# Designs tried in a protein design chat: VH-VL binders against q9umr5. Part 45

Target 1, 268 residues: q9umr5
Amino acid sequence: SYKPVIVVHGLFDSSYSFRHLLEYINETHPGTVVTVLDLFDGRESLRPLWEQVQGFREAVVPIMAKAPQGVHLICYSQGGLVCRALLSVMDDHNVDSFISLSSPQMGQYGDTDYLKWLFPTSMRSNLYRICYSPWGQEFSICNYWHDPHHDDLYLNASSFLALINGERDHPNATVWRKNFLRVGHLVLIGGPDDGVITPWQSSFFGFYDANETVLEMEEQLVYLRDSFGLKTLLARGAIVRCPMAGISHTAWHSNRTLYETCIEPWLS

## First folded at step 19 (VH-VL)

Design xg3
Fold by OpenDDE, fold request of step 20:
Structure xg3 (fold): chain C 268 residues (1-268), chain A 123 residues (1-123), chain B 106 residues (1-106)
Amino acid sequence: as target 1 above (268 residues)
Amino acid sequence: QVQLVQSGAEVKKPGESLKVSCKASGYTFTSYYMHWVRQAPGQGLEWMGIINPSGDDTDYAQKFQGRVTMTRDTSTSTVYMELSSLRSEDTAVYYCARVGVPFSDYDWGFDYWGQGTLVTVSS
Amino acid sequence: SYVLTQPSSVSVAPGQTATISCGGHNIGDKDVHWYQQRPGQSPVLVIYEDSNRPSGIPERFSGSNSGNTATLTISGTQAMDEADYYCQVWDSRDYVFGGGTKLTVL
């Protein structure tokens, strides 16, 4: 029998967004129990990510308890960060594959229509004024805003990303690292034609330096310091990178080729 | 400002197909989902389907499954709706309507509408 | 299939408050949107997510939603408010419209 699959959606999504993914899983792995969590849908997805982590945790705990052999997580966009945090705070999770589907794992720093909609008078160059304020940190999108030109503000004010990355010291850093390392495989999916995740390499833990040059995962301080276990996971062959071109942000969960190439192999 | 401009009125015979276009401007075309809604004369609004920003994903109302096809052309910022095997009951004004939030197929409401395209089906 | 029920017509005198109901099973658990359609024109979103007004919509338009009934309220009704009004929700991969209510300003 196949392990249960838990799906966590992204910003402004709901279970409806994953109708094709459900179809693909049912077709290729019949009998799989797939649960798309309908929590923090729509506008509620703007709530602080730690609040979301708590809500999703309450939902996944019963599912994991009923699946002693383990479960798979498919986490899309913002959901990928929620899932990483879940795996960090849960000392008893049984996740086999954590599939990060086009997630801004190292943060977001781009002018997107999300920003235009949420902050019509702000550009990415000025968003630090909002996002790194106490008020801004009440919005999920600011919880993973990573301004490479204001690193001090990021490190000091980011109440979510900087913490789960272990970039800011906190009393749970060691325990969170230990918990996260319980994952069997970390499957990173993304691509250059995404159009939303900026830079797109963020889905693979790459990100801008102070000159907006994209550095790869192995050049990041979080990797070099192994602050939350990336270096350890890579060393034991637990990280899978699956880049794919020609996929727009809203197509990662509906593209059949992407599913067969990057998702399906990890649902067994 | 956001504008949705649709193609002109058409007269069709039963068994033929219609294809209505909706040209978008004033916003990033590739960021928003688009709906199609129709309205028969003197009747209410009826949802037909939705298409995602890239055009790779569609979802149609069950009533139109097998007869409706929605597509989009990024190069011209145009969305298309084709309905085949036309019947007299397909006589209606057809509207394109944008989802109110970018990159989302959640029900945010339809915030902008085209001017409508009247299609008359008669023998 | 999910059904939304609206009164066929509502009449109000100028300056008075018009109330249009939209009935649906547990509609209070859904997001309700309202559209105004004047004769010969396209629909216009006047309320989204139960009670929010889009930019450009007058403050006299308001909405509420609880239990089995959503309500569109137009205070200080004006002649220009004469139109058909439709409520709309999402259910089971379907976008459902009410039958519409014709508002007449006497």
Scores: ipSAE 0.926, ipTM 0.959, lowest interface PAE 0.5, mean pLDDT 97
Fold by ESMFold2, fold request of step 20:
Formats: sequence, structure tokens, C-alpha cells
Structure xg3 (fold): chain C 268 residues (1-268), chain A 123 residues (1-123), chain B 106 residues (1-106)
Amino acid sequence: as target 1 above (268 residues)
Amino acid sequence: QVQLVQSGAEVKKPGESLKVSCKASGYTFTSYYMHWVRQAPGQGLEWMGIINPSGDDTDYAQKFQGRVTMTRDTSTSTVYMELSSLRSEDTAVYYCARVGVPFSDYDWGFDYWGQGTLVTVSS
Amino acid sequence: SYVLTQPSSVSVAPGQTATISCGGHNIGDKDVHWYQQRPGQSPVLVIYEDSNRPSGIPERFSGSNSGNTATLTISGTQAMDEADYYCQVWDSRDYVFGGGTKLTVL
């Protein structure tokens, strides 16, 4: 009676990270098949995002094939970018709800402890020198690094985010947009107290302009040009925004109120 | 640099509760999960559980389910572990421990350990 | 639950190579970490993810993991290496430690 749920984890995670979310789903939707994909766990989550998308695609195909009435995706942090790429590259996906759980959909520009750990001599103001190089693009965090003060370098060097956002022309842009638009609902979750996603509005397709003023989704060129289908989805009534304050980055999948408010209604 | 400083040794009676503190310094407290591991005299190491200080969520080893509670105080960068219904078998050195990778409950190995707190349970 | 097996003790002469084993079913599919614990002290991570040394650990410490056995190797052993050594894995439910091996340097 309930559609299967597929969970895609974020940076430095594994299936263990979602233990509370799995409990919540079991309590409210008993009998639901939930699969947390055990791919690119821990250190392997730093591999290039296109490599991760290829691996997750192969894992998702048999699950979708066994559920002709559709599946739901719950995709956390970096995993939300993997999932959005999956929706673009899969001609035959049957995803009803794509639930994006605090994901950096328009990119990341934060001086986070992740950055300190991975690049200890760098800050957000100079990380573009590493990330916008062929060597930097071999790390997943650089695949969605978006420096608003070096947007020309971002547009030229990004091997992942600029492509799935349709910010740089490529031969598959029309097909990817068509595939993405087959999703039933796009559920965007995030909040101002996240502490990692910078700006936090990236989870809602907002991002900085050159003055570090946050422009919301409807003010972004990718929306206005409908580069990958956001304007079409919004006009269709298929975009749900569910912001919630008071939740830190690692608590989105372990907060019951967040689950009941923002996730549960979409697990038909 | 990174320091985990635990509360002092305790002597307890069977049936009582113990509560050990672990004060963190030298890093962003809410960015790292904290673990508790104990060691009975002359014996090996035993994992007790994990807490996310940013969300106050926990997971406990099956052996300790129902007896252990982990909490935190973000204003003092301190994690607490409480073990109830104590038995003589609970005599051990209790350690807090942390992995070296932020925002991760994945097994990276424990890079940082507190000095340990000896708790003796005797009648 | 998952069990890790270590020998109770290993003795080596100074300057010789010490080998400490950690047995477990399909342990080669798991990341193995090794800790040194000197008497009265907290454990110290000496090898992580099978074969990597944390900063500050002497290069004489090395590790390997395949099949059903992980191995900690200490070449050119010194008196200061006399300690208890523990292997550890994650078994999908719990963090599991081996029973420990006392290394004696005679």
C-alpha cells in the first residue's frame, strides 16, 4: 500500500546515520519497504559525484523495476545533489516524491568544519583556487562549491553543479530537463539554523549574488530561464517548501517534528 | 589542542546510578559526535553508545539499552553519561572518545580519548 | 554478535618484529582500527582503516587486512612499545573490540 522509499546519504555518512528516520517511517507507515543505499560510505563519499551517481543509478534500477506504481526518494545533504542528478540521467525513473533534506541545491560557500578538515590551509575566499581545477573536481565537495565572487570560474570549471543546474550548455540538457520533470513532487526541506549549508537557502534553490545578498529561488537565473524545469514544476504546483528553524545539519533525520511536518505527508 | 577532560573517580553501591562528565575543548563541540567506551579492571574495551551533541540524539549498545542515558550541555561543551541500576560488573574505567571527522557517526577510529573515570561499584 | 579474536600475549626481543593478529569472519570486508594502551593510560589510535597511521605514530607500525585476519606489525620493537593492543571494527550494530594482546618486549 505504501510506495517504497529509497534513502541517499550525505558526506561522511552511511546507512547507520538514518536509524531514527527509519524508525519514524516504520511507526507511521508500517510495511513500507525502505532501502538506505550502502554505497560510497564514509571516506568514499568524497569520490566525484558523477561516479557516485553512476553507482547509485545501478542500485536504484531494480528497486524501481519492482515498484511500477512509483518510489519516493529521501536525500540528505550532498545526497540531494546525487538524487537530482539521478532524476536527470534516468530516462525511466518513476519517482513520485523527491524529498531534499537540507541539500546544497544551488551550491555551498561556507567556512565549515568540513572545509577545515579537508583543506586546513584554505578559507571560503580562496578555495576556488583548488576547487576550480581538474584536481579539485575529483572531490565531491568541490563538485558543488559555488563561489559567488568567482562565478565565471565556477561556470567554466564545475564538472557537476553547473551542468545539472543547466548553467552551462551541454548536449544532454534537453533530455535531462525532460527526465527531471517526470518527478511528482519536489519537497524542499531546510532551515536557518542548519549551520553547514551556506547560505541555508541553497536548500530551497536560493543563493548569494555578488554582494552576498541571498536571492530566493524565483530570483535565480536558472529558475527564470527554466533551465532544468524549476519554473515548470512550480507552475504545476509540484514544489513544496518546508522550512523549519532550530534544526542543526546532523539533526534533520533525527527530529520527529520535522519528520511529521515535512516528510510524512509525502510518503504515500 | 583537542582535549576531553572527565570528572573524577567515584565509588557507588549496587542499585545506585553513576554520572560521568566529559568536557570538550579545542574544537567546535556541536560538530563532532561523542562516544562512550568502558573497560573493566584487567579486561578489554566495550562500546556503550554515541550522542550527537547538536541534536541530543543517541544510540546505545544493546547491552546497555534501558540503563544508559547520554545528555549534553552545549553552553559548557560537556557530555554526560549516566548508567543506572549499577551492579558489581559495572566497575570499570569509563572513557569518552571522539572520531577525527566532523559531522559523522561513521567508524573512523577514535582519535581522541578522555583520561578515563574509574567507577567502583561495591557494597 | 560479531567476535574479534586476538592472542592473549606476544613476546619479542628488542629490535625484532612483532606481529599481532585479529581474527574475524570476513574481517577483510571491514575497516580495522588498532589501539595501543600503556598501563594506566588511555588508548591511542595507532592504525586506522586497516593500514593507515595517524600523525605522530612511528613508521615501524603497519597494518594489513584480508580474508579472515587483520594484522598489526611492529618492526624494530622498542621497550616503549610494551602495551596492550586492541583491534576494533563496526559490525553494523555495535563497535566491537578484540580481547586485547599484551605485547612484552624482553
Scores: ipSAE 0.831, ipTM 0.908, lowest interface PAE 0.9, mean pLDDT 94
Fold by OpenDDE, look of step 19:
Structure xg3 (fold): chain C 268 residues (1-268), chain A 123 residues (1-123), chain B 106 residues (1-106)
Amino acid sequence: as target 1 above (268 residues)
Amino acid sequence: QVQLVQSGAEVKKPGESLKVSCKASGYTFTSYYMHWVRQAPGQGLEWMGIINPSGDDTDYAQKFQGRVTMTRDTSTSTVYMELSSLRSEDTAVYYCARVGVPFSDYDWGFDYWGQGTLVTVSS
Amino acid sequence: SYVLTQPSSVSVAPGQTATISCGGHNIGDKDVHWYQQRPGQSPVLVIYEDSNRPSGIPERFSGSNSGNTATLTISGTQAMDEADYYCQVWDSRDYVFGGGTKLTVL
């Protein structure tokens, strides 16, 4: 039988966003128990990511307990960061495939209509003033805001991304790394035509340097230092990169070709 | 300012198809979901379906499944709704309506509406 | 299917408070939106997510939602507020509208 699939949505989403994904899984892997977690929907998705991690943890623990053979995670956009953190804090998770679906795994630094809606009159170049404040960190989007021009502020003020990345020292870094490394496969999905994840390479742990040149995963300090296990995962063949062009941000979970190419192979 | 401008009124016969357009301006067209809602004369509002920003994904009300098609053209910032096999009961004003939050098909409410397109179906 | 129930009509004198109800099973667990539609015009969002006003909507418009009833309240009702009002929710992949309430300003 197929392992259960747990789906975690992104910013401003709900279970409704995954109606096609559910259809594809049921069609190609009949009998699969798919649970789309309907937590922190809509505006509630703006709550601090650590709060979300706790909520989702409470939801997945009983699912994992009933599936001793293991489960698969499909985590979309902001949900991908929630899932990564979830796998970092859980010392007893049994996740086989962690599928990161167009997630800003290395953070976000771009002008999007999300920002215009949330922070009118703010540009990405000035958002650090908001996001790296104590009250800014109460919003999920600021929890993974990564300003390459204010690295000190990021490292000191980021209450989420900098910690799960192991970029800031903390007492749980070693344990979190150990926990995350329990994953069977890390499947990274994204593409150049996403239009929201900025840079799009963030879905593959690429990101801007101080000159806004995009560096790949292997050039990142978190990789070089293996701060949360990326280098180790790559070395044992556990990282799968699946880039795809021609897919906009809101289509990653509804594209059949993308599903067959990048998601389905890892739902065994 | 956000504007949704729809095509003009139409008269159709039973069995024909209608196609209404909705041209958007004043915002990033490719960032917002669009709905279609209709209203029969003297009646209430009825939801028809939703289309995502890229046009790759749609969801239609059960009542219109198999008969409605929603599309969009990014180059012209226009959304289309086609309804086939028309009947007299399809006489209504048809509205396009934007979702209030970008990149989301969550129920935020419809914050902007087109001016409406009257379609009359009669033999 | 999920059903929203509104009174067919409500009347109010100018300056008085108008109250329009929207009934639905456990509607308090849903986000309720309200639309105003004046004769011959398109609907206008006046309340979203139970109690929030879009920009440009007068402060005299307010909303609440609990239990099985959502309520649109218009304080200091004016002649221009005469219109049809619709409540709306999402349920099971369906966007559901109430039957509408005609508000008459006497």
Scores: ipSAE 0.889, ipTM 0.943, lowest interface PAE 0.6, mean pLDDT 96

Design xg3
Fold by ESMFold2, fold request of step 20:
Structure xg3 (fold): chain C 268 residues (1-268), chain A 123 residues (1-123), chain B 106 residues (1-106)
Amino acid sequence: as target 1 above (268 residues)
Amino acid sequence: QVQLVQSGAEVKKPGESLKVSCKASGYTFTSYYMHWVRQAPGQGLEWMGIINPSGDDTDYAQKFQGRVTMTRDTSTSTVYMELSSLRSEDTAVYYCARVGVPFSDYDWGFDYWGQGTLVTVSS
Amino acid sequence: SYVLTQPSSVSVAPGQTATISCGGHNIGDKDVHWYQQRPGQSPVLVIYEDSNRPSGIPERFSGSNSGNTATLTISGTQAMDEADYYCQVWDSRDYVFGGGTKLTVL
């Protein structure tokens, strides 16, 4: 009787990464069909995000078709951006709850161990030179790199985030907004102790201004202009914010209290 | 730079338990999963389990379910492996090991190994 | 329950090419990693993801993986290559090692 759940993993993950989340769902919602999409895992998670969106779209179509009453998405980290793009590009998606687990929805500007591994000679202050180039945009992490000090380069070079945020004019903006607004609920999960998402408020559509002061969602231009539907969705009461302290980046899908508080109520 | 330093050799009796420590340095401790692998004398390598040091997320090889517990102390950057109800066949060198990719429990191969801890279980 | 099979030993003369096999059902669909272990030392990763060399591993080490067999190849074998060699994969929820191959350089 429960809607199917589709799980989309993050950078350097696989379906194995969600083993504990699957256990929690089975315990509280027995009989629920849960599919952790086994695509673009490990090293393949670095492929361009539009390529990943295309592959995930192909995988979710038959699942949605078999569930005419709707499905839920649980999307972790980088996977939350894949899922938000899915909501925009799929004219007939039937997603009820989109549950975003610590996803960099307004982008990433962190000097993380990911950055050190991928670009060992770079820092957040100079990564724009790589990421805002054609070569850099071939890597998923650069598709959502958001340098608040080089906004003009971001707006020109971003092949993904600036488009799905409606920060650049494009011919599909109206259609993508309409599609996104068909979601039943947007559940935003994240917290100050994540340690990777920078600023952590990106998981709630907050982000830095040019002085690295965090502006919350309601202060963002994309919200104020309602570029892709955030203001409309909030006015409908469809945005749920579930912040939780004390959870590191790799623990969002393996913490039972987080699951019970922020995820479980939305798996109708 | 990256170093995994393990506790010293131990001699145990059957029925006792062992607890091996693995102290990490030269990297951000909570960014990398830690694995345990053992090697009986003159034998091959055997995976025991994995722990996420940023939270007590663990997964153990089926052979060791119910006997192994892995924990960590983030203040000392140390992972512990405890094996209970010891038998003579548990005589082995116990290694901690790490992959080279941060925030990942995916199989990248083990780039970094501790020096090993010999545990002898004898009657 | 996934099983990797390696020969117990391989002997080569200095300068010859050594090959060490690792057999497994459909192992060609898996990423295979290889470790070198000298006596009294910890394992060292010499090949990862079938055919890639970590930094500092000589070019004479190479790997391949197809069908039911992965192979570690050491060309121009030297006395310092004498060691035990292990293949390893991940299967389901288990990290599986082969039994090991002792390489002797005569």
Scores: ipSAE 0.784, ipTM 0.890, lowest interface PAE 1.1, mean pLDDT 94
Fold by ESMFold2, look of step 19:
Structure xg3 (fold): chain C 268 residues (1-268), chain A 123 residues (1-123), chain B 106 residues (1-106)
Amino acid sequence: as target 1 above (268 residues)
Amino acid sequence: QVQLVQSGAEVKKPGESLKVSCKASGYTFTSYYMHWVRQAPGQGLEWMGIINPSGDDTDYAQKFQGRVTMTRDTSTSTVYMELSSLRSEDTAVYYCARVGVPFSDYDWGFDYWGQGTLVTVSS
Amino acid sequence: SYVLTQPSSVSVAPGQTATISCGGHNIGDKDVHWYQQRPGQSPVLVIYEDSNRPSGIPERFSGSNSGNTATLTISGTQAMDEADYYCQVWDSRDYVFGGGTKLTVL
């Protein structure tokens, strides 16, 4: 019998987006209970990420309670940030594998069609003026906007990413770190041909320095200070990196080779 | 300006196949899912399926499973719909359609339509 | 096999308000979109997500959706509004259209 799987979708998605992934799981792990959470679907995925975290928390509690041996999370794109926050705020989670599918874990700094759709007169170089305002922080995209050229504004204005990364002091930092560290494995998936996540290494906790040179996870201040547990997890052998080239942003959950290589081994 | 330009009208015999093209312009082709919808003469609209222009996935309406194939060519920003084993009841105008939200297979309403391609199936 | 039911026709005098209904089981739980199709033309989205107007659609077009009925309302109806109107939802992997309503402006 396999542990239940909980799926958290990304921006502008619904449970329909994961139809192929559900087929793959059913074929390789028949009898697995898979729940794709139909919360904040479509347009509602733009709501502030803390609102989404609260709603998803309420939905996962009964699922986790009924599975005392543990559950797995598969969390796509924006959904991976929701899931990481869940692991921090839930004292009582029993997540074994947290599978992060091309999620902007260290933030986003890309001129994407999402940005053009939401902020048509902006570019990545000036979006900080909108995103690092109280109004901008009411949109999920701005909750993980990470402008490497305006670090002080990011640290002051971010209502979400700077907090869950431990980049800004807050009274819950020790408890959130303890909760996050109860995860069995952190499986990081992403690749250079994603086309949306910028830099794509954000899916592996890499990110730009002030010169737009990508620093890998082990070079990030949040890793070096172990602010939310990355260094501890890596030393424990609990971080799995599974990069794959040739996969576009909307294809991570519909590629069988990616599933077999990066996801299937962790669905015990 | 977003445009969807379809191939011209066709006359087919029963048992043949049709292949309609839909050339997109004015936007990033691979960022938006494409749909096909048809309309028989004097009848309403009928959804046929969806394709991700990245080429990774399709999903077809149950009525057309086994007869429809959707493909794309990113070098020409073109989606193709092929319908095989044609019957007289396949006489219709075939439309490609898109939603204006990137990277989404969610139902936002179809606000971009091709001009339509009349296909007549007759002996 | 989700079904949307529309009246086959609606007639309205110029300047009056036209209402076009779209019936479906628990349709109030779904996003409803409306299309206008003039003779010989492609459909045009006039209402999306129950009540929103795309850019360029006159303010006289409005929509509502509750219970088992969604409604397209055209106030101050003009001769140019004479067309077929279709409602549409998504249900269980399928995009479902109503049968269409011919609006006649007398």
Scores: ipSAE 0.813, ipTM 0.898, lowest interface PAE 0.9, mean pLDDT 94
Fold by OpenDDE, fold request of step 20:
Structure xg3 (fold): chain C 268 residues (1-268), chain A 123 residues (1-123), chain B 106 residues (1-106)
Amino acid sequence: as target 1 above (268 residues)
Amino acid sequence: QVQLVQSGAEVKKPGESLKVSCKASGYTFTSYYMHWVRQAPGQGLEWMGIINPSGDDTDYAQKFQGRVTMTRDTSTSTVYMELSSLRSEDTAVYYCARVGVPFSDYDWGFDYWGQGTLVTVSS
Amino acid sequence: SYVLTQPSSVSVAPGQTATISCGGHNIGDKDVHWYQQRPGQSPVLVIYEDSNRPSGIPERFSGSNSGNTATLTISGTQAMDEADYYCQVWDSRDYVFGGGTKLTVL
């Protein structure tokens, strides 16, 4: 039998967003129990990510308990960060494949229509004034805002990304690393034509330096320091990178070719 | 200013197909989902389907499954809706309508509407 | 299929408060949107997510939603408010509209 699949949505999404993914899984892996979690849907997806982590944890614990052989996680966009944090705080998770589907794993720093909607008077160059305030950190999008020009503010004010990355010292860093390393495989999916994740390499833990030059995962301090286990995972062959061009942000969960190439191989 | 400008009125015969266009301007075309809604004369609003910003994903009302096709042309910022095997009851004003929040197919309401396209199906 | 029920018509005198109901099973658990459609015009979103007004919509428009009934309220009704009003929700991959209510300003 196939291991259960748990799906976590992204910003402004719901279970409806994954209707095709569900169909693909049912067709290719009949009998798979797929649970698309309808938590923090729509506007509620703007709530602080730690709150979301707690809510999703309560939902996945019973599912994991009923699946002693393990489960797979498919986590889309913002959901990918929620899942990474979830796996960091759970000392007894049994996740075989963690599939990060076009997630800003190393943060976000781009002018998108999300910003126009959320912060109509702000551009990415000025968003640090909002996002790195206590008020800003009450919004999920600010929890993974990563301004390369204000790294000090990021490191000190980011209440989520900087912590799960181990970029800021905290008492749980060692334990979170240990917990996250329980994952069987980390499958990173993204691509250059996403149009939302900025830079798109963030889905692969690449990100801007102070000159907005994109550095790859292996050049990141979090990797070099193995602060949350990326270096260890890579060394044991547990990281899979699946880039794909020609896919827009809202199509990652609805593209059959992408599913067959990047997702399906890790569901059994 | 957001504008949705639709193609002109059409007259069709039963069995034919209609194709209505909706040209968008005043916003980032590739950031918003688009809906199609129709309204028969003297009747209420009826949802037909939704298409994602890239045009790669659609979802149609069950009533129109197999007959409706929605597409997008990014180069011209235009959304299309084609309905085949037309019947007299397909006589209606057809509207394109934008989702109120970018990159989301959640139900936020339709914040902008086209002017509508009357399609008359008659023998 | 999910069904939304609206009264066929509501009449109000100028300056008075108009109330339009939208009934649905546990509709209070859904987000309800309201559209205004004047004769010969396209629908206009006047209330989204139960009680929010889009930019440009007068403050006299308000909405509420609880239990099995959503309500659109128009205070100080004006002649220009004469129109058809539709409620709308999402349910099971379907965007459902009410039958519409014709508001007449006497």
Scores: ipSAE 0.926, ipTM 0.959, lowest interface PAE 0.5, mean pLDDT 97

